# VHH binders against c4kar8: the designs that were tried, part 40

Target 1, 263 residues: c4kar8
Amino acid sequence: MAELSTPSPASPAPLDGGRGDELEKFTLRGARQILQLLQDLITHRGLITAHTGGGHSFMTAVLKVDEERGRVVLDPSPDPQANRRALAAPRLTCVTQLDGIRIQFPLVGLGEGQDKGRPALFAPLPAEMLRLQRREFYRLQVPLAHELSCLLKAEDLARKPVEVSARVIDIGAGGVAVVVPTGAAEFVIGGTLPACRLALPDGEPIELDLEVRNLNRQTQRNGTEQLRVGLRFAALPRAADTRIQRYIFKTERALNAKARGGL

## First folded at step 20 (VHH)

Design kg16
Fold by ESMFold2, fold request of step 21:
Structure kg16 (fold): chain B 263 residues (1-263), chain A 125 residues (1-125)
Amino acid sequence: as target 1 above (263 residues)
Amino acid sequence: EVQLVESGGGLVQPGGSLRLSCAASGFTFSYYAMAWYRQAPGKGRELVAVITSGGSTSYADSVKGRFTISRDNAKNTLYLQMNSLRPEDTAVYYCARVEVWYVDRSGSTYEFDVWGQGTLVTVSS
């Protein structure tokens, strides 16, 4: 049967495991930290999306954590097929958010039974939990009026150096997305662009190294073709990170105030 | 007040039969898995048999084929039919309520929160 669609917000999707080294600094592995975070989810009655693989998921919650026995108790799905998929899955990937903090953790060895006469799912405590603050996953859509730009040091078709001033369309803690005219430069996924310059409104441009992560051709409303280039910050000094976070924060506050009538 | 009261124990000769009953009160009996434990003189408790709320059963190897656990949810009563009794079956038999049970890839887990006072079964002569 088809599920009833909810207009928004969309269900949180698991973060890609192929980025495991990048996420390690946000991963809790200490038993006390894990237990406390699970207890926080129980206390705040956090709803969890549990992913069973193959694009399937169900909603659940942590009902109890038993430190002595090293296990968690989960709410089963009312859909028996979802429970069967969960029990068959080698890993249940749980995703939720608590006070704007994204939380993700695996459960393995899932069992089915009862807790005090009530149906429940059981699993050992997770060996790790991912805890991401909003800034670690958020991407600000840059207002057109800001005309935020990034000077890219790239190469043309003839492999000669060119500088391209690219409009920044979104920005987050880990990188930017920019647009350039088609043919302005040649970009290679995985390629590095050293000593690029990100122009923020409140100071001198930030010099930073960028890595090309994705490329998409776009046609604008007026028929003009552009290239969208996804760029990762290769190494970001703390001072530069602070300026970027300040820009994101100030811009977001301004956009929220505009949406609410300028309170 | 949650209560489990066993009855039906007594003296029986080897090879004989005996039927134990456990009257349950103070909770919704049909929701819970139930079990029989026994404790022989000078020994620890041994899980004898378990029956889930859905009627699935499990037995200790020492009693399999000789004992049958059953339940009557209308009477809130748990039963243990013991056949082909041996002197080693001599014990105090306890009815128990299962607080937590689950089955995973490593097998079954049972944890108990309420026990009865027990009924003595003696197999001799």
Scores: ipSAE 0.638, ipTM 0.847, lowest interface PAE 0.8, mean pLDDT 86
Fold by OpenDDE, fold request of step 21:
Formats: sequence, structure tokens, C-alpha cells
Structure kg16 (fold): chain B 263 residues (1-263), chain A 125 residues (1-125)
Amino acid sequence: as target 1 above (263 residues)
Amino acid sequence: EVQLVESGGGLVQPGGSLRLSCAASGFTFSYYAMAWYRQAPGKGRELVAVITSGGSTSYADSVKGRFTISRDNAKNTLYLQMNSLRPEDTAVYYCARVEVWYVDRSGSTYEFDVWGQGTLVTVSS
């Protein structure tokens, strides 16, 4: 009876061991800086992924920062089991993005209670916050069934405006990768595609500006050549960012549930 | 305006019983945890009892088994049933709204933002 070693959910890839010295440059330890950054998260209503260990996480937000009492207040999960895991964890690893910058901070000593009659999680202020400028945005592989598309406003070889409907293959907080037929348009790395439309399943397309970051020609199994275009969000409205983050979270949750044998 | 008004205080003999009431107004009473505090002459304020919005209760060791905190959300009223009263229970009793409470590995924390004017309870033979 071969014990099927359930693949340990991929621990969030250790922050690549960039040498301890480089990490220090991006680590905030000042009380004022930490408070300001937490306040910025509140202002921007940034969704935070809180990791509890064992491959488990839940979505939260910073609701309040209390400097005088040295505490942070978080939105609890609607899932009681997630909250129990959070409270049982020796450390909560919070991950979020603000203005395309990855922010990571630990919380220890989590408690459960209420703030002004509302359920909340409480923790001491983090001792440090990591602000990583390197936009290595986690990218969700988009399920084919979702049929995400992006209407690209580009130019052809003759610099004539063309619209190309591109399939979105991955999406993150910082951008998307799309696939287009070879020769459909001319893309220039560093070029801006204005007024593009990203179609998400949950509503009307999002209008946004995209910057071409990379180009990769791919040959499909059938021998057809396609162009993979990596696109950065050049200007993303707050509402759009929220929608994208919500989509990513919802999709990840569904994929994880399916992987765990949840029908 | 947020207001708490205590009533039901008075003179009672040792071993007697008294029921305090606190009428709440100006906020959604059912969402908040509530508490009773007391202050004896020449002593500091002491937490007597707490009741959460969900109805969970906690008591000071000095009153455990004798006092019962309860609430009627429909009436926006907090109660403290006091039985087997002792001279040491003589104090001004205050109703308080719990602004913040949480439980962690270190214990329970309660913070209060609103108090009533208090009602005097005197236990004397």
C-alpha cells in the first residue's frame, strides 16, 4: 500500500535568498515607517493574503492601526476554520501589494475579538515590513474554462491601428500574459498600448493602459506559432485592481479546493 | 448621543438581593459587549462582569456564583442580578460599553469607551 505522499502544498517560495544585505535595504523597521505603510494599506483598501502555514491562507485587510496601543486590527475571514487556523498559527505571514510593490510582514500573537461591535482579529504591530520593489507578482495561471480575454489596441507593421483579441493565460496584480496570433500586430518592448480592455468573468471589461514587457514566440503542439506577450498594467484604477485581486483570489481558492478533492 | 443610564441601586441588608439595570441609547446595543464596573469608597474601579454580543459571560472572582450579568437586546438594557450581597459589595456600580475586546494566548483584553453615571449600592445591616 504505497502511501501516496500528498504533495505538500508548495510553501510560498522562500523569498529568493537574495543576500541578507539586499533584503535589509527593503526592510522597514522604523515605527513611523511601519505605521505609515499600514495606514497606506488602509487607505488603499488593499487585500492581504494571510498565510497561516501548511499551504493555508485567507484574505484579510487592515481595518485599523492603533499606535498608542501598538496593535493592528484585521478583518477576519468569513470562514471560521480559517480564523481558527490563524489563531493557532505561531506566525501569520501577510502578503499584499501596493502600487505594484510587494509588501510582506509577519504578525505574531494573534487574537480574536471585536472592535466597536464588529468582529476582528488583533495583533501587535509588526516589527518589520518588507517592501520589495521587484515586481515579481505572483501570476495565476488562468483556467482555460474562464476564457479571459484582453482587447489590445496595437499597430500593425504599417503602423495602422489594429485591435487584437488576445487570450489571457496568466494574470497577476502587476499585469497579464496574453497569447496572440503571430503577425496580428507589432509589439515593441517598452511600448504602451493605450485604452485596452481586460475582460473578467464578474462584469464589464476593465479599460486600462498596458506596457509591453516581454515577447516570446511559442510553437504549439499542432505546429502553429503564437506570440506570448507579457504586459504590465501601466495605469490601473483602484477599482480595477480590487476586481483583479478578487478574481485571482477566488480562482486560486477554487483551484486549491479542486486539488484537495473537493468536488 | 451615546448614553448609558444605570438604575436599581439602593440600600440592602447582607444576604439580600438587588437587580441593577442599564438603559442604553444612541448606538446599536446588540452589537456591543457590555460590562459592569464598581467603585467602592476609597478604592479603584473594579471590573465586575462582562457579557459579549453573543451572550458569553465572564465574572470577577469576587462575585462569581453570586452575580449574573444578562442583557435584553430588544429593550437595549443590561442587567446585573446581585444575590447574597455582602458589605464588601458596597460601591457605585457603573454600566460600560466595551469598545474593544479580544482574546489571545496571553488572556483577555477589554477596553471601554462609555460609562454611565453610576448607581449606588449600599449593603449594610
Scores: ipSAE 0.801, ipTM 0.915, lowest interface PAE 0.5, mean pLDDT 89

Design kg18
Fold by OpenDDE, fold request of step 21:
Structure kg18 (fold): chain B 263 residues (1-263), chain A 127 residues (1-127)
Amino acid sequence: as target 1 above (263 residues)
Amino acid sequence: EVQLVESGGGLVQPGGSLRLSCAASGFTFSYYAMAWYRQAPGKGRELVAVITSGGSTSYADSVKGRFTISRDNAKNTLYLQMNSLRPEDTAVYYCARVEVWYVDRTSGTSTYEFDYWGQGTLVTVSS
């Protein structure tokens, strides 16, 4: 009886610092705005996925916001083990959606307690909340099983044309993040990569122009260095946009269904 | 209606013992943390002891080792056993229902909020 290890929902990649400038436009830092958004989550009974790290998460909801004490109250998991993990975690990453807008916020300093005789989780108000209003800024973490790739037409250090097959790690309506081997090509922020090819699981690759927006060197657990390249769709045909959006929606739906225990 | 009724107060000599009781009604007693407060003449209210629904207890430093808070959920009753009583323990003692409590993990500090109080029972410690 092979225990089908249900692949743990990929922890939303930490909003890597290179996306920082674009994400800042969507980051709420005002106390009033944060309180309002949390109140909206209460009003709409929005289910929140709280990530505790290590690939673990649990479903919760905001039950109450205490402005005077600067606290948010969350619904505990029915799973005691999930609650223990939550309380042990240095940080929760909370992810939800309200009216089709993705909301993400960190909680630090989670503590146990009770509210009116009911067990609850308590945390200080988040210092920031990310509200992704534009679909173009939402990035789907690409499941490894999908094996999305992008053929990049770039230049090497000698300015010779090279083609690099890059793994797509996240995708949105506005662009992709890819991983390339270190030294595979030279990338310049603000530079355009013309006539690249994005391979989606459905159909022929999409030809598109990409603009380099950010570069991040990452060291893998095995010590191997790789370059993460954030790319914007510089010129996206309407048909391509539709295909990309369809892929994102389909994948999100599948991931959400799996998270809900739906086969 | 939520009701808390304290009893067991009285006059006792220094070094003596007294047991206070609080009869609770109008709510599911077993779900709530409960507390004892006291108020000495001319002083503010002081938290004396807390017991959670799970039976975990906390005490003020002034009464630690001398007082014991306990509960009987079947009888909807809260108790405070007071031993080695001192003149400074003279006060009106109140039982209270804890509406909200939580532990701040960063500071380790517990916060308690109370929504209902009894009428109190007078404890006088005098030779």
Scores: ipSAE 0.791, ipTM 0.915, lowest interface PAE 0.5, mean pLDDT 89
Fold by OpenDDE, fold request of step 21:
Structure kg18 (fold): chain B 263 residues (1-263), chain A 127 residues (1-127)
Amino acid sequence: as target 1 above (263 residues)
Amino acid sequence: EVQLVESGGGLVQPGGSLRLSCAASGFTFSYYAMAWYRQAPGKGRELVAVITSGGSTSYADSVKGRFTISRDNAKNTLYLQMNSLRPEDTAVYYCARVEVWYVDRTSGTSTYEFDYWGQGTLVTVSS
């Protein structure tokens, strides 16, 4: 009886140990820099994924920075259980994106409270914030049942404009990977595909510009060749970014619940 | 405009009882934690009692077991029931809205910040 080791919910892959020296270049430790970055997160209303450990996370946002008291105020989860886990956690790992840059920071000593009649979470200011320019964003494998698609505006071999409906196989804050039939269009690495449409389950397609980052030919189990195209979001509107992050979060939560034997 | 109006103060004998009221207006009373603090002549301000929006209460050690803070959200009113009054309880009592409160997990202590308070009501405990 082979114990099917249920794949432990992928803890956010430790930021692969790029050489300790390179990580230091991207780590902010200055109080002023940290405050500015937190203020930027407030201004941009960036959604933050707060990891509490054990494969659990919740969505939050920075609501306020109190410089005088050295505290950050976060939006609590609508899930009371998530808040209990957050408050019990020795450390939160907060992950977000601002202007296509991944931001990661720890929060220690989270406490409950209220700000102006609203429930809030309070923590001391982070001692450090990591800004990773390299868009190695976590990519969610899209469940086949979701049938995410992206309408690509590309050119064929004759440079004739073509529209290709591509299946989205993975999605992250920085981009998508799609599969297209071989020969459907000509893709050039570094090329821009303007005015594409990403279809999410929660509403109207998102119009966005995409940049081709990689091309991989894949052979399916049935022997059919497909082209996997890695695409970066070239200019993602804030509202679109929020929708994408929400989709990723909801999907991850559902997958984790299923993995735990939940309905 | 946010307004807090205290009432119910007066002269009382040692061992007596008094009930203070604070009428709140200009904000959603039920969403805010509220507090009573007092200032005795020649002394600093002392936090007396706090009640959260959820109804959790905390008291200063000096009044614990004698004073009870309560609220009626339907009437937008905060109360302080004071029993077994002592001469040391003589002070001006203020109703205050808590703008911010949080629990510090490292110290286990709660911090309160106030943004509005009333004009106060005088309580004199004398024989």
Scores: ipSAE 0.787, ipTM 0.913, lowest interface PAE 0.5, mean pLDDT 89
Fold by ESMFold2, fold request of step 21:
Structure kg18 (fold): chain B 263 residues (1-263), chain A 127 residues (1-127)
Amino acid sequence: as target 1 above (263 residues)
Amino acid sequence: EVQLVESGGGLVQPGGSLRLSCAASGFTFSYYAMAWYRQAPGKGRELVAVITSGGSTSYADSVKGRFTISRDNAKNTLYLQMNSLRPEDTAVYYCARVEVWYVDRTSGTSTYEFDYWGQGTLVTVSS
């Protein structure tokens, strides 16, 4: 039986660096904001997963923040090998969650030492901290039975308009991922698809502009080739955002009820 | 109540030797790094030597090879053996407890910070 608890399964791994542009607006760089967030972690005894690279990590906590000296003090691991990996790593990537808020920050220059006769790890204060609400990183896997679809207004190879009805496979506050047959349309990362229509079970489809963020070719279990298209909401009206969040909440609640009450 | 009491200071001729002692009480001595620092007349304080709980030692360049820091955990006592004394070693010597120490990987040096020190013992090196 595992003796350590981990943060929510959706949150322990570092977010992909390839999303750096999208995450910049959630990145704190002000010294006062960073100090307050670290102090909040201390006050709430936030458990932190510190990633040392190579798939290795250890559990820690922020013990102290010293503004005057510009440093943070971490709890060392009881496992000496984890501490050695942490001290050898060029940086730690620390990930935690506080009241549903995902927090991620780097520490560089980690050194071993003691604080009042007790072993501890020391580092300069981070220059930045990422702070994300659940809605900003969570993606609901859409049940097939819901048959959620998005009508894409795209172009073919000849740059002629085409409309593609794409199945939505996941949905979050910032966008959707869809699948289309290969060759149904041409997509360019960074390209904008104006006036697409997202169909939710409740009410009229939502008209919105989408931006292509990623493309991934996939082979289905039966050998069929599909294109997974990651799409960002360019601008989302408040009413549309509310409908999407309501859909996510109700669907997650329904899925949890089936898991608890199933035969 | 943390208490550090230095003794062993006095007048000594250049080239001579002197041994300072620091009796510690009010804390678990063996858990803490300990240090000697000095203050010469009209000058700021200088860290002289540090000994960690594990027995590792560090010295100021000005005393390296001449001074030896040591500790006796059974007697809760810190020592500084000073050999080949010079007039520039004249100072009040203070025993200090290290509150924080750590190795700074970016600079390759260690940081030491102190929370308690004694009243000092005067060492005068003069002919």
Scores: ipSAE 0.567, ipTM 0.822, lowest interface PAE 1.1, mean pLDDT 86
Fold by ESMFold2, look of step 20:
Structure kg18 (fold): chain B 263 residues (1-263), chain A 127 residues (1-127)
Amino acid sequence: as target 1 above (263 residues)
Amino acid sequence: EVQLVESGGGLVQPGGSLRLSCAASGFTFSYYAMAWYRQAPGKGRELVAVITSGGSTSYADSVKGRFTISRDNAKNTLYLQMNSLRPEDTAVYYCARVEVWYVDRTSGTSTYEFDYWGQGTLVTVSS
């Protein structure tokens, strides 16, 4: 399950900033909480992917944390160029996983040095750490065979109500991404679509309010233009959340069984 | 057990020279940055000079150009050559092992933290 949330053999990518508002409730800012989480990484010997920018990253680990002096000590790369990039970067974005929990934190002010006769990298303690359960960042790619759909109650160019049946291409705890033909409706980033209906296989469609978060135009293989709309659940009732999580879990188990060849 | 033993202190006239030595034992000398610091009568500690394991040196402004820190890794010995001595150089000089050093980018300066030091050797500069 953790493997589905982390890109396989590639370095894990940082979560994009477009989800900052939805991620705030999972952000640790207390010094004691940050210290404990860093200690857990040390204890479990967590491998960290440190992103230096420009698509470059290197593997590291937290060697120690010094609460009194307010700093962390990181393992340097055996590759001198990776170390030079890290020292030149204004921000190091560290990404790791501990027991299926995704952990992400920034380090600023990285400096070279030595600890007890050994080369090391030093930085102040991070001001924040993101700690996410899998369900909080995972997006299931919906199989085409499921033909999962969401009825959007939107507006056309003349601001008149229209209903658009949109195919759901991915789904997670916080929202969906859908595709619609270009021109089917007018979407505005930040706009709210009330009383939309998400059709799941296990019962009646779920009525929910959606907020438009992003829009991307795409051209398909046959030349047809479509619009990919990223939608956030504005307020998700407990029952609806449970059904969505159940769908994700069942679908993922079915996909994993096929991938293992019926092991 | 880490042991650092200073020698070479004494009484010198202004303008004179002295060479301090520090014999190190109980650790792999070549791995560590080493330092000299001093404490003048009635004053706090002052870092005088640092030499890294790779041989890079740094000096306090008050001694730059007059003092030279060096090391002999084969003999596990740290040195401080002091030339053009002044009365304000009068102090007890201590050899120290650097436990941690790093470039502190928030302050723009280097940080040095020491874990072992010797008993010191007295240098008196007077006429």
Scores: ipSAE 0.552, ipTM 0.828, lowest interface PAE 1.3, mean pLDDT 87

Design kg18
Fold by OpenDDE, look of step 20:
Structure kg18 (fold): chain B 263 residues (1-263), chain A 127 residues (1-127)
Amino acid sequence: as target 1 above (263 residues)
Amino acid sequence: EVQLVESGGGLVQPGGSLRLSCAASGFTFSYYAMAWYRQAPGKGRELVAVITSGGSTSYADSVKGRFTISRDNAKNTLYLQMNSLRPEDTAVYYCARVEVWYVDRTSGTSTYEFDYWGQGTLVTVSS
């Protein structure tokens, strides 16, 4: 009877420093904003996973925010060993969610103490808090079977209008990533592709304007070079947004059901 | 209602000893850190000693080695044994409940906040 070691939930990969610019727009650094968000966590009794490093974490909550002293008070772990690790850690990475939004913030300088006769952990207020709105960050990897495509209206090297049928590889509320053959068209970062057509499985193609956000050359296993184009929805009608959201939701649900062995 | 009542103060000669007591009521005494602080005439309040709920103690440098803070949780009583008393120890001594304490790792210092204190007991050290 091979004990199927349930794979330990992969520690959320440290936010790789390279996507720094994109994360800045979601990073709160204002004292008032930080205080408000911490207060919201208190009000909602949000459970926080505090990571101490080395794959260790414990559950905590914000108990109090002391604005005057610039301190946050956390609930200690019932496990003394977890508390020792927390106190020894140079940094805690706190992860939680509020209203479906992922919140991440560092705490540095954690100390032990007591509040009103109860053991507590104390730290200076975080210098920054990351608020990741699901809508903007979540990209659904499009199943190959769905064959989502986007007709791109672009220009070639001679600035002649060309239409390129691109495969959609991921989709989110804010845009799509597509793959095109190398040399199919010339793409300029920051350029707008007007009147493109996104084909969803549930109906007529959606006409929309797309902004080129990134370009990445990818070499396939077979040696074929492809261009991955990240595209932002420049102007998305409300009806189109609803359809895209519905598609994402439906697809996610199906994928999750399959992963649970339901299909 | 939280009450702290100090006793044991009085007149003592230099080099003498006194034991102060603080009777606590109205709260779970064993859960709270407790402290003694003093106020000499014309001077500000000075923290003298602290004892945590776990029994860890800290002292002001001025009293270190001479004073001992202790507690009896069964009697809900805080004590301050004062030995080798000096004229500079003349003050009103107050018992205080520590509402909040923590160790600041950045500075290495401990911070204490008090929410209740007694009326105090006068200690006079004079020849």
Scores: ipSAE 0.744, ipTM 0.890, lowest interface PAE 0.5, mean pLDDT 89
Fold by ESMFold2, fold request of step 21:
Structure kg18 (fold): chain B 263 residues (1-263), chain A 127 residues (1-127)
Amino acid sequence: as target 1 above (263 residues)
Amino acid sequence: EVQLVESGGGLVQPGGSLRLSCAASGFTFSYYAMAWYRQAPGKGRELVAVITSGGSTSYADSVKGRFTISRDNAKNTLYLQMNSLRPEDTAVYYCARVEVWYVDRTSGTSTYEFDYWGQGTLVTVSS
């Protein structure tokens, strides 16, 4: 049985957002989130593949977003036939990538026109945008200097509640790995630890429900036993996810910049 | 700066004719759709006619068959020929530049948004 490789994130074909419950957790529906993401595409001059159906598509870009009028303005194709197909299509499915993140959104009601004397395509703001980040599987090795910790609400051998402050050794979008002294608490694979608190360097600790996924015992030089506990985030709120991803990104940038700069 | 200067207004008897002109400067006139608006005293602005850069025209129902919008891109000039004038045509007429227009697919009609207009020229239709 061979290891499965992750496919390239740069696929031009649309994902079926209406048939996949798994895609719902990556679907933005908040007006502010949608406006910010569209503005990011404008700022980074993101190239968009717009699918018109029937195996046809054209390249475009978001030229502007108008919050007050609730509309987006797209660059028309230099090919008049592509524009004709786009205007005839009941739905334009836009697909792009920004910093390794796949973005997909529908536009309906596309109309031809002009903006400041230049041809353009106009549509209402999308009601949803898919934002699929492949870095969700990445695990950052936490620098010791950051002293990241997670307060675990667990039980001892007598089934009495105990709080254990565990050092976080790695962190990703889906969970953390921590170390605790052996005997500090009893952990069961598959068990849930409700209302744990993850302390990040900036801001208040994040309250999380955690699920025990693996346990690995090790003995230190001083004879002290440690337990490595792999924990999965359960029901991670978007705000918490954003803070975790921000921490990972900033830390990775700092570590990579130090390695590139020769210290 | 964009400048639009209307001329040709005045006093006309009912049934008469008048031709308005609008001299445009400070932008590439041939790229823009242009319009005439009017405003009667104490009333809001009414869109009278629009002409696209490609020459397509659109008129308010109240003036169809009586008014003709035209443009001369070589002279950067917009025109409104007004025939069979009525007392209800009395208004200040403004030349306006269309900043944005597009076909609104839900209504099937066009949306027009304007960014510049002139001081206007008064047309009075009275015995």
Scores: ipSAE 0.574, ipTM 0.828, lowest interface PAE 1.1, mean pLDDT 84

